Miniprotein binders against Mucin-6 (MUC6). Designs and how they scored, part 39

Target 1, 185 residues: Mucin-6 (MUC6), of Homo sapiens (Human) (q6w4x9r395to579)
Amino acid sequence: GHCSLEGGSFVTTFDARPYRFHGTCTYILLQSPQLPEDGALMAVYDKSGVSHSETSLVAVVYLSRQDKIVISQDEVVTNNGEAKWLPYKTRNITVFRQTSTHLQMATSFGLELVVQLRPIFQAYVTVGPQFRGQTRGLCGNFNGDTTDDFTTSMGIAEGTASLFVDSWRAGNCPAALERETDPCS

## First folded at step 7 (miniprotein)

Design zn45 (from zn0 with E50Y)
Fold by ESMFold2-Fast, scan of step 7:
Structure zn45 (fold): chain B 185 residues (1-185), chain A 83 residues (1-83)
Amino acid sequence: as target 1 above (185 residues)
Amino acid sequence: SDLEERLEREIELVEKWLEELEERAKKGGISEDVKKLIEEARELVERAKYALERGDLFEAAVLLIRAFLLLRRAARRLAEEEE
């Protein structure tokens, strides 16, 4: 399955459902029992330019009990808060420069991440077939049915993307209501 | 190593960098945008310490990620303003 975060505000789930994203927070993209050491893939969004109505992807994070790998739009890669030179290897994860404008995080457990650094920071998530029906987060549930792709962190299928997205916030961030009062929300 | 011990060590590293930027800010000559980034990073570091004290390791880790990113942005803007 493939999930993409593009154009600062567009997400396409593993079941190929597109939606728009607005927010300034860390969000859970993917949680699964298939990820070792309680692993989770996350995305950090922040305001873009001088306009408060636009948000953009600024970092992608893989967090587990052993690793906290952050790949940021300024091309710095850290693990557990320390900057790393590429290629960077752990037991199960390798981060390397795939092209002059792309970084790749390859894993031994069926997850692959490619980030485009320039001209716009974007992320592409690939998961193996073992993840089918076993994913949670902004990338959807990967069950072959798009009608329940907006399943919240509490297991409820929502009709709108805003409630779905806000349910996957991590680390105490602004509520959906504050963004809904924005003319461009 | 223990996740809690690794988070304690990361807080020390992030807070040292934050303190360096805060000292630089106190001397004046920096934009309001940079001051705001440093202030927001301080708030996130304090929240991360509180989360760690309460045993919420996941929240502490997530808050530290955001603090680090704000410090990176503040440092980059400072470098641009000084050029």
Scores: ipSAE 0.445, ipTM 0.767, lowest interface PAE 2.1, mean pLDDT 82

Design zn46 (from zn0 with E50L R54E)
Fold by ESMFold2-Fast, scan of step 7:
Structure zn46 (fold): chain B 185 residues (1-185), chain A 83 residues (1-83)
Amino acid sequence: as target 1 above (185 residues)
Amino acid sequence: SDLEERLEREIELVEKWLEELEERAKKGGISEDVKKLIEEARELVERAKLALEEGDLFEAAVLLIRAFLLLRRAARRLAEEEE
């Protein structure tokens, strides 16, 4: 399956359901029992993006008990807070420059990430067949049915993207709430 | 735990950098946008410390990622404003 984060605010799930949202937070893209060491793929959104969206993707994160790999729009790659030169290898993960404008994170556990750095920061997530029906997060549940792709972190299927997206926030984002536009402005 | 000790060290390092940027900002001549980035980073660092104290290591890690991203942005914009 393929999931994409494009144009600052666009997401297409593994089951090909497209949606848009506005948010300034870290969001869980993908959680699965198939990810080792309690791993999760996450996306960081902020208002200072280069797209026409009010909020845009600024970093993609793979976080587990062993690794905290951050690939950010300023082209810095860190693991556990330390900047790394590419190619960078861990036991099961390799991050390398695929082209002058693209980075790739390849794993031994069926997850692949391609990040476009320029002209717009975008991400493309690929998962192997072992992930089918085993995913949760912004990329959907990968069950071949788009009608329940907005399943929240509490297991409830929502009809709209906003409640779905908010349920997958990580890091209790009070900054996003405080930066919300006044309805009168 | 090793992870907890690593996060404690990251918080100490990011607090030192944050304090340096806050002192630089006090000299004046910086935009409101840069001030807001520094203030938001301060808030995230304080939340990361609370999460670590509560034993929520993954929450602390997530908050630190955002703090570092904001501080890198603030530092770049400060450098631009200072030429």
Scores: ipSAE 0.610, ipTM 0.819, lowest interface PAE 1.3, mean pLDDT 82

Design zn47 (from zn0 with E40Y E43R)
Fold by ESMFold2-Fast, scan of step 7:
Structure zn47 (fold): chain B 185 residues (1-185), chain A 83 residues (1-83)
Amino acid sequence: as target 1 above (185 residues)
Amino acid sequence: SDLEERLEREIELVEKWLEELEERAKKGGISEDVKKLIEYARRLVERAKEALERGDLFEAAVLLIRAFLLLRRAARRLAEEEE
């Protein structure tokens, strides 16, 4: 399965459901019992440098009891708060420069992440078949059915993205805004 | 726990860096945007300390990630403004 975070604020789930949101927070992209050491993949969104009214992806994080790997738009890679030179290898994870504009995080547990650094910071998540029906977060539940892709952290299937996205916030951030039309501004 | 000890050390390091940037800001000549980044990072660090005291290691780690990113942005912009 493939999930993508593109164009600053667009997401396509593992079951190919597209949506857009606006928010300035850390969000859980992927939680699964298939991830070792209580692992989770997360995305950090902040105000866009191009437009003050828009938000964009600024970092992707893999957090477990063992690792806190942050890949950010400034092209710095850290683990547990310390900057790392690439290629960087742990027992189960390798982060390396795939091309001049792309970094890849490869794992031994069926998760791969490709980050485009330039011209726009974007991320692509690939998971193996063992993750089918066992994922939670912004990337959806990977069950082959798009109608329940907006399943919140409380297990409720929503018809719109805003409540879904807000349920996957990590940290004490303001609620995300699903900005579709602003006829007043 | 090992993770708790690591987070405690990270908070101490971030606090030191934050104090250095706050002192630099007091000298003046920096933009309001940079000042706001530093102020928000301070708030995130304080929330991370509170989370750690509650034993919420995941919350503390998440807040520290954002604080660190904000401080890197502030430091980079300060360097650019002084060129």
Scores: ipSAE 0.548, ipTM 0.809, lowest interface PAE 1.7, mean pLDDT 82

Design zn49 (from zn0 with L3Y)
Fold by ESMFold2-Fast, scan of step 7:
Structure zn49 (fold): chain B 185 residues (1-185), chain A 83 residues (1-83)
Amino acid sequence: as target 1 above (185 residues)
Amino acid sequence: SDYEERLEREIELVEKWLEELEERAKKGGISEDVKKLIEEARELVERAKEALERGDLFEAAVLLIRAFLLLRRAARRLAEEEE
């Protein structure tokens, strides 16, 4: 399955449901019992430049009991707060420069992340078939049914992206001015 | 325990960096944008401490990620302003 975070504000779930949002917070992209050590993949969104109405992806995070890998748009990669030279290898995770503009995080447990650094910071998540029906978060539940892709953290299937996105916020965002997209036409 | 100890050390490190930037801000001559980044980072650090105190290690780790990102942005802007 493939999930994508593109164009600063667009998301396509594992079941290929597209949506858009504007928000400033850390959001859970993927939680699954298939991720070791209570692992989770997360995305950090923040204001885009001086624009008051636009937000964009600024970092992607893999957090577990063993690792806290942060890949940010300033091209710095850290693990547990320490900057790392690439290629960076742990027992189950390797982060390396795939091209002059792309970083890749490869894992032994069926998760792969590709991050485009330039010209726009974007992320592409790939999961193996063992994740089918075993995912939660902004990337959806990967069950082959798009009608429940907006399943909140409380297990409720919503008809709109706004409540879905808000439910997957990680951390309280006291200074966040969040804007959610609603289709006008 | 080991994970909790790592978070405790990380909070100490980020708070020391935050305090250094807060002292720099008190001297004046920095933009309002940089002040806001420092203030937002302070709020995140305080919430991370509260999360750690109640044993919510995941929440503490998440809050610290945003705090570090905001402080790096503040430091870069300060460096640019001083050029």
Scores: ipSAE 0.528, ipTM 0.803, lowest interface PAE 1.7, mean pLDDT 83

Design zn5 (from zn00 with A61F)
Fold by ESMFold2-Fast, scan of step 7:
Structure zn5 (fold): chain B 185 residues (1-185), chain A 83 residues (1-83)
Amino acid sequence: as target 1 above (185 residues)
Amino acid sequence: SDLEERLEREIELVEKWLEELEERAKKGGISEDVKKLIEEARELVERAKEALERGDLFEAFVLLIRAFLLLRRARRRLAEEEE
């Protein structure tokens, strides 16, 4: 399966359901029992451009008990917080420059990430067949049915992308709705 | 825990870089854009330390990554300004 994060904040799930959102937070992109050592792939979004209302992907993070890899437009940072020259290799993961504008993270466990650095930071996630029906997060549940791709962290199918996305926040970020509509006048 | 120990080490590294940039900012001659990035990074680092002390490892990690990205951006911008 293939999931894509393109054009700032456009997402296409593993079951090919497209959506977009506005948010400044770190979001769970992919969690699965198939990822070793409680691994998770996360996406960092922040404000972009001269428009105060625009947000874009600024980094992709792979985190497990063994590995911490942060890929941004500027550099690759690992467990010790140190910027790495490529190729960078661990036991199960290799990060390397695929082209002058693209990085690839290859793994031994059926996950592959390709990141476009320029002109716009974009990410492409590929997972093997073993992940079918065993994924959760922004990339959807990979069950072959697009009608339930907006399944929240609590297992509820939502009708809107914003509620779905908010359920996958990986921290105490303010909800997009609270920033849009202050309940205190 | 393993993750908690890693976060403590990461906070130390990020804080060292933040302190170096803060000292550079005190000398003057940097833009308001760079000053703002450094100030925002400091705020995120302090919030990350508070989250770690509370045992909220996920929040600490998220805040620390954001701080690190801001500091890298500040360093790049500063290098450009020193042309």
Scores: ipSAE 0.012, ipTM 0.318, lowest interface PAE 8.8, mean pLDDT 72

Design zn50 (from zn0 with V14L)
Fold by ESMFold2-Fast, scan of step 7:
Structure zn50 (fold): chain B 185 residues (1-185), chain A 83 residues (1-83)
Amino acid sequence: as target 1 above (185 residues)
Amino acid sequence: SDLEERLEREIELLEKWLEELEERAKKGGISEDVKKLIEEARELVERAKEALERGDLFEAAVLLIRAFLLLRRAARRLAEEEE
């Protein structure tokens, strides 16, 4: 399955449901029992400089009990807070420069991430068939049915993206919520 | 190594960096955008410490990721403003 984060604020789920959101926070993209060591893939969004109302992807994170890999739009790759030279290899994960504008994170457990660095920071998530029906987060539940792709972190299927997206915030970003509710004087 | 121990070390590092940036902000000549980034990073570090105290290691780790990204952005903007 394929999930994409494009154009700064657009998401297409594993079941091909497109949606857009506006938010400044870290969001869970993918959680699954198929990810080792309580792994999760996450996306960090922040306000963009091109307009007062837009937000954009600024980093993609893979977090587990072993690794905290951050790939950010400034082209720095860190693991557990330390900058890494590419190619960077661990037992199960390899991060390398696929092209002059793209980085790839390949794993032994059926997850692949491709990050476009330029001209716009974007991310593409690929998961193997073992993930079918076993994913949760902004990329959806990968069950072949788009009607329940907006399943919140509490297990409730929503008809709108806003409640769905907000339920997948990691770290309860009060600063992001404050800025969004009162963006202007 | 122990995840909790690693998170404690990262908090110490980020707190030292925050103190340095906050001192530079007090000297003046810094934009409101940079001050906001530093303030948001401070809030995230404090929340990460609270999460760590209650044993929520995953939430603490997540909060520190965003704090680090905001501080790198603040440092970059400061360097640009001092050109």
Scores: ipSAE 0.452, ipTM 0.753, lowest interface PAE 1.9, mean pLDDT 82
ESMFold2 (binder alone), alone request of step 7: mean pLDDT 88; pTM 0.876

Design zn51 (from zn0 with R66K)
Fold by ESMFold2-Fast, scan of step 7:
Structure zn51 (fold): chain B 185 residues (1-185), chain A 83 residues (1-83)
Amino acid sequence: as target 1 above (185 residues)
Amino acid sequence: SDLEERLEREIELVEKWLEELEERAKKGGISEDVKKLIEEARELVERAKEALERGDLFEAAVLLIKAFLLLRRAARRLAEEEE
């Protein structure tokens, strides 16, 4: 299966359903019992430019009990808060520069991530067949049916992306009163 | 847990960096945009400490990721302003 995060704020699920969203939180892309040590793949979105309507991918995170690997738009790779030189290898994960503009995170458990650094920060997630019907998050449920790709964290299939995306937030966003300005004021 | 110990270490690292940037901001000549990034990072670190105290390790980890990203953005913008 293949999931993509492209053009700043476009997502195509494992079942090939495209959608767009506008958010400034960390979101769960992929959770699965197939990921070791309670692993999860996450995406950080933030404001892109002056417009409050523009958001873009700024980092991709793999978090487990063992690792907290962050690959950021500024081309810094960290694990557990410490910057790492590439290639960087742990027991089950290797992060390396595939080309001058692309980083790859390869794993022993059937997950692969390719990050395009330039000209636009984008991510491409590949999972093996063992993940079929066993994924949840923004990348969808990988069950071969696009009609339930907007399944929320509570297990409810939605017809639109907005409630689906909001259900997969990780970490509280800053309060609206503190962070947002009315564009008409 | 091992994760809790690692999060405590990350909080120590981000606190040290945040204190350095806050001290640099006191010298003046820093834009309001940079001050806002530093203030937002401080708020996220305090929320991460609260999450850790509650035993919500996942929430603490997520908040710390955002704090580090904001501090890197603040540091980068500071370097640009001083050119």
Scores: ipSAE 0.451, ipTM 0.778, lowest interface PAE 2.2, mean pLDDT 82

Design zn52 (from zn00 with R66M)
Fold by ESMFold2-Fast, scan of step 7:
Structure zn52 (fold): chain B 185 residues (1-185), chain A 83 residues (1-83)
Amino acid sequence: as target 1 above (185 residues)
Amino acid sequence: SDLEERLEREIELVEKWLEELEERAKKGGISEDVKKLIEEARELVERAKEALERGDLFEAAVLLIMAFLLLRRARRRLAEEEE
């Protein structure tokens, strides 16, 4: 499966359902029992400085009991908050520069992440067949049915993106964000 | 736990970075953009300490990640402004 975070705040789920949202929080992008040591992939959003977006992706985080990796447009930071030169390698994860504008995080457990750094920070998540029907988060449930792609953290299938996205908030959220349904009015 | 010990060490590191930047800010000559980044990072660190005290390790980790990113931006901008 393939999930994409593009154009500031556009998301396409593993089942190919597109949606857009406005957010200034950290959100759970992917949780799965297939990720080792209670691993989770997260996405950090903040207010956009570009004229065509209200909010945009600013970092992608992989966090488990063993590994902590933060990828931003400017640097890769791990563990104690220290910037790492690439390639950065652990037993099961390698982060490296594919091109002058793209980074890749390769893993031994069926998760691949490609990040475009320039001109716009964007992320592409690929998961192997073992993840089918076993994913949770902004990327959807990967069950082959787009009608329940907006399944919240409480297991409820929603018809709209706003409640779905809000249910996957992981932290760093303004107190009023839950109440904002029309940020452009 | 391993994560809890790591978070405690990260809080210590961020506190040192914050103290250094806050002392530099008191001397003046830094932009409002840099001051804002330092203030936002301080708020995130205090929230992370509270989360850790409550045993909310996941929330603490997320807040510390954001604090580190803001402080790194502040240090880079400050270095550029001082040149």
Scores: ipSAE 0.139, ipTM 0.558, lowest interface PAE 3.4, mean pLDDT 76

Design zn6 (from zn0 with E10Y)
Fold by ESMFold2-Fast, scan of step 7:
Structure zn6 (fold): chain B 185 residues (1-185), chain A 83 residues (1-83)
Amino acid sequence: as target 1 above (185 residues)
Amino acid sequence: SDLEERLERYIELVEKWLEELEERAKKGGISEDVKKLIEEARELVERAKEALERGDLFEAAVLLIRAFLLLRRAARRLAEEEE
């Protein structure tokens, strides 16, 4: 399946549902038991330009028990806090420059990430068929049977994507649960 | 990990709210639907704790947000009932 993070703040899920993203935090993009070593793909958003109402993707992070790979819009790749020269290889992951404007992270476990660096920082996530019905996060359910009833449309207790998005916050930033009214877009 | 620490904090916040709603339910005067939502949220919180203990951060996060949404629904219905 295919999930995209485009135009600074638009997301299209694995089930091809588009929505607008507004937030300034690190968010869980993809979690699955199919990812080794408790792996997760995360997206970092921050304010863009002179308008504080706009947010944009500034980094993509792959985190597992072994690795913390960060790919930033500044074209810096780090793992566990150390800058890495490309191509960068681990046992199961290779990060390399695919074109002058694109980096690719290829894995042995069915996850592929392509990052557009210029003119706008964007990300494209592809997962193999083994992930069907076994994904969670901003990229949504991959057309599977789940007992948790938590999909993009399940933020629908309020009918908005903002509650769903806010539920997947990670890293050091204020959580919606700390505020009575919860952040709404 | 940062995510594990955040999930532990989220469980504490959700469980505190759950306990407040459970205490209100003990006083009576609530609908069976609201009581059922609170009971289901309790079960999800306990399952989230078990998932976290197993290191299943993915399952814990999913269960925790489901519990949060059930508590929001219960609180809304309670507010309507009190009005």
Scores: ipSAE 0.000, ipTM 0.092, lowest interface PAE 21.1, mean pLDDT 71

Design zn7 (from zn0 with E10L)
Fold by ESMFold2-Fast, scan of step 7:
Structure zn7 (fold): chain B 185 residues (1-185), chain A 83 residues (1-83)
Amino acid sequence: as target 1 above (185 residues)
Amino acid sequence: SDLEERLERLIELVEKWLEELEERAKKGGISEDVKKLIEEARELVERAKEALERGDLFEAAVLLIRAFLLLRRAARRLAEEEE
């Protein structure tokens, strides 16, 4: 399955459900029992441009008990706070420059991440079939049905993206639902 | 734990950068926007330390990432203002 974070604020889930949101927080993209050592993939969103209603992806994080790999829009890769030269390899993870504008994080456990650095910071998540029906987070539940792709962290299927997104915030951030939406932007 | 030790080291590195930007801010000549980013980053670092002391490693990591991104934004704006 494929999940994408594009155009700064546009997400397409593993079951191909597209949605947009505006928020400035770290969000859980993917949690699964298939990820070793309590692993999770996270996305960091921040304000972009002049408009206060616009947000964009600024970093992708893979966090486990062994690793904290951060890939930022400034083309810096760190693990556990130390900058790493590419290619960077651990026991189960390799980060390397796939093209002049793309980095890839390859893993031994069925997760692949491709990050576009230029001209717009974007991310593409690929998971193997073993993840089917076993994912949680902004990328959806990967069960083959788009109807329940907005399943919150509490296990409730929502009809709108805002409540879904807010449920996957990691840490204390202002709720997206409390922010003004500019109907003209 | 291993992760706790790594987070302690990350806090040290982020706090070092924060201290450098705070010292630059004390010299004056920076915008209110940059000052606010630095102040917000300080708050996040302090909250990350508190989370780590409670053993909330995930919250500490998230707060630290947010602080790092605010410092990057502050540094970028400073570079623009000084050109």
Scores: ipSAE 0.000, ipTM 0.128, lowest interface PAE 18.4, mean pLDDT 71

Design zn8 (from zn0 with E10M)
Fold by ESMFold2-Fast, scan of step 7:
Structure zn8 (fold): chain B 185 residues (1-185), chain A 83 residues (1-83)
Amino acid sequence: as target 1 above (185 residues)
Amino acid sequence: SDLEERLERMIELVEKWLEELEERAKKGGISEDVKKLIEEARELVERAKEALERGDLFEAAVLLIRAFLLLRRAARRLAEEEE
């Protein structure tokens, strides 16, 4: 299955349903028993200068019991807080530059992430067939059943999508880290 | 290699999605722009398979990413058109 985070605030789920995203915190994109060591893929959103989205993707994070790999729009890759030169390899994960504008994180466990750095920071998630019916998060359930998609009968209802998105907040918000004056929770 | 195995899996997944979009296009009612994106993605996937067969892992990866991006764009436009 394929999931995308595009145009600053648009998400397309593994079952190919698009919706808009308007949050400014860290959100769980993908959790699955198929990810080793309690792994999870997360997305960090912050306020955007682009009026149409009002929020934009600023980083993608892969977190497990052993690794915290952060790929940011500033083209910095870190693991457990330490900057890494590419290509960066661990036992099961390789992060490398595919083109001048794209980074890829390849894994041994059926997860691939492609990040577009320029002109707009965007992310593309691919999971193997072993993930079918075994995913949770903003990328939806990969079960091939559109009635289980997080969308309305008319496509995406903004209110419904917002409640769905809020349920996947990880609580780590850029606004909360800055000041209480503009808390994100 | 690990990368080669990963690229083979990526091709399989991208091609399955491409086939789904190609079947949707056969039913008609989609714009010429969406059809062109799907056709270009098919060409890139075939080129990626050829590159992988030759052992050109970097070329295969680049072509697959380009195909993937075109499919995402096609899917988004298709969703907008079917509103």
Scores: ipSAE 0.000, ipTM 0.097, lowest interface PAE 18.7, mean pLDDT 70

Design zn9 (from zn0 with E10W)
Fold by ESMFold2-Fast, scan of step 7:
Structure zn9 (fold): chain B 185 residues (1-185), chain A 83 residues (1-83)
Amino acid sequence: as target 1 above (185 residues)
Amino acid sequence: SDLEERLERWIELVEKWLEELEERAKKGGISEDVKKLIEEARELVERAKEALERGDLFEAAVLLIRAFLLLRRAARRLAEEEE
């Protein structure tokens, strides 16, 4: 499955359901038992300077018990708060420059992330077939049925995006954004 | 209207990457499978433009993401072959 965060405020789920997202917080994008060490992919949104959107994606975070990898719109990659030169490799994860404007995070556990840095920060998530029916978060549940893609953190299918999105908030919004924009702290 | 403007921007970004990959493919030594991925992505981008012209915003968005995913696969294989 494929999920995208594009155009400043749009998301397309693994089951190909598009919706518009407006928020200024850190949100759980993907959580699954298929991710090692209680791993989760998170998206950070902040107020946008783009005239067509009130908010936009500013960073993507992969968090597990071992790693906190942050890829930010300022083209800095950090792990556990330390800036890394690319290509950056851990035991199960490699972050590298795929094109002049795109970074890729490849993993050994069936998750791939491609981030467009310029001219607009955007993210594309790919998961292998082992994730089918085993995903939670803004990217949906990957079960082949778009009608329940707005399943909240409490397991309730909603008819509207606003309740769905709000249920996947994580952490304190201002503190998370400030920390992720300062890789030297 | 706002969604149409966002989709126009997505088309511009996806098509710019498609053109970049098409130029890289002209270097030669590329597998037929990679060439087919790039050709299919071109077709999807053109279909997305047509959908946008008809006001079919959902179809345009779906076609654009499909095109991007094909370009990602093509770019990865090309990068691996060249490096």
Scores: ipSAE 0.000, ipTM 0.092, lowest interface PAE 20.1, mean pLDDT 70

Design zt1 (from xt9 with A77L)
Fold by ESMFold2-Fast, scan of step 7:
Structure zt1 (fold): chain B 185 residues (1-185), chain A 98 residues (1-98)
Amino acid sequence: as target 1 above (185 residues)
Amino acid sequence: GSAEEIRKLVEEAKKHLEEARRLFEEAKRLAEEGNLEEAERLLKESVKHLDEAIRLLKEAARLAGDLRLTRELLFLLIELALLIYRVRELEEEIEREE
């Protein structure tokens, strides 16, 4: 399955439901029992300089009990707080430059992340078939039904994206990084 | 000046994050040893430090009017979010055990 974070603030879930993201915090993108050692993929959003978007992706984080890999829009890659030169390898994860404008994080456990660095920071998440029905977070539940793609962290299916997105915040963010709802959208 | 006050608030937030992390790691060790009551106490102390770090950053944002994400601030916010996430996960594990 494929989930994308594109155009600054657009997300397409594993079940192909598109929605607009309005938020400036760190959010849980993907949790699954298929990820080893309590692994989770997270997305960081901030105020946008991208045309037609109020907020945009600025970093992607893979967190587990062993690894805290951050890939930021300014092309810095860290693990557990230390900057890493590419290619960077651990037992199960390799981060490398796929093209002049793309980085890839390849794993042994069925997760692949590609980040576009330029012209706009974007992310593409691919998961193997073992993840079907086993995911939660902003990328949806991967169950083949788009009607419950806005399932909150409390397990409630919402009709709109706003409560869904807010429920997947990884932490409380400073007020200056949080946006009010756009009354025109 | 305002810029100096903002820097001071950010540095204090970093100290609270460091203390929260120390308390979290000790809580994790105690939980692994089966001392769930003391682990929970330390997690509550860790949360207080995380809340203070966020309060300080909100005050910094208020003084700045618009707190720009530098690389330093971005990574600080990421570390705060990740530690909040880990604290919540450990709290849930302890609750299930009890």
Scores: ipSAE 0.556, ipTM 0.796, lowest interface PAE 1.8, mean pLDDT 83

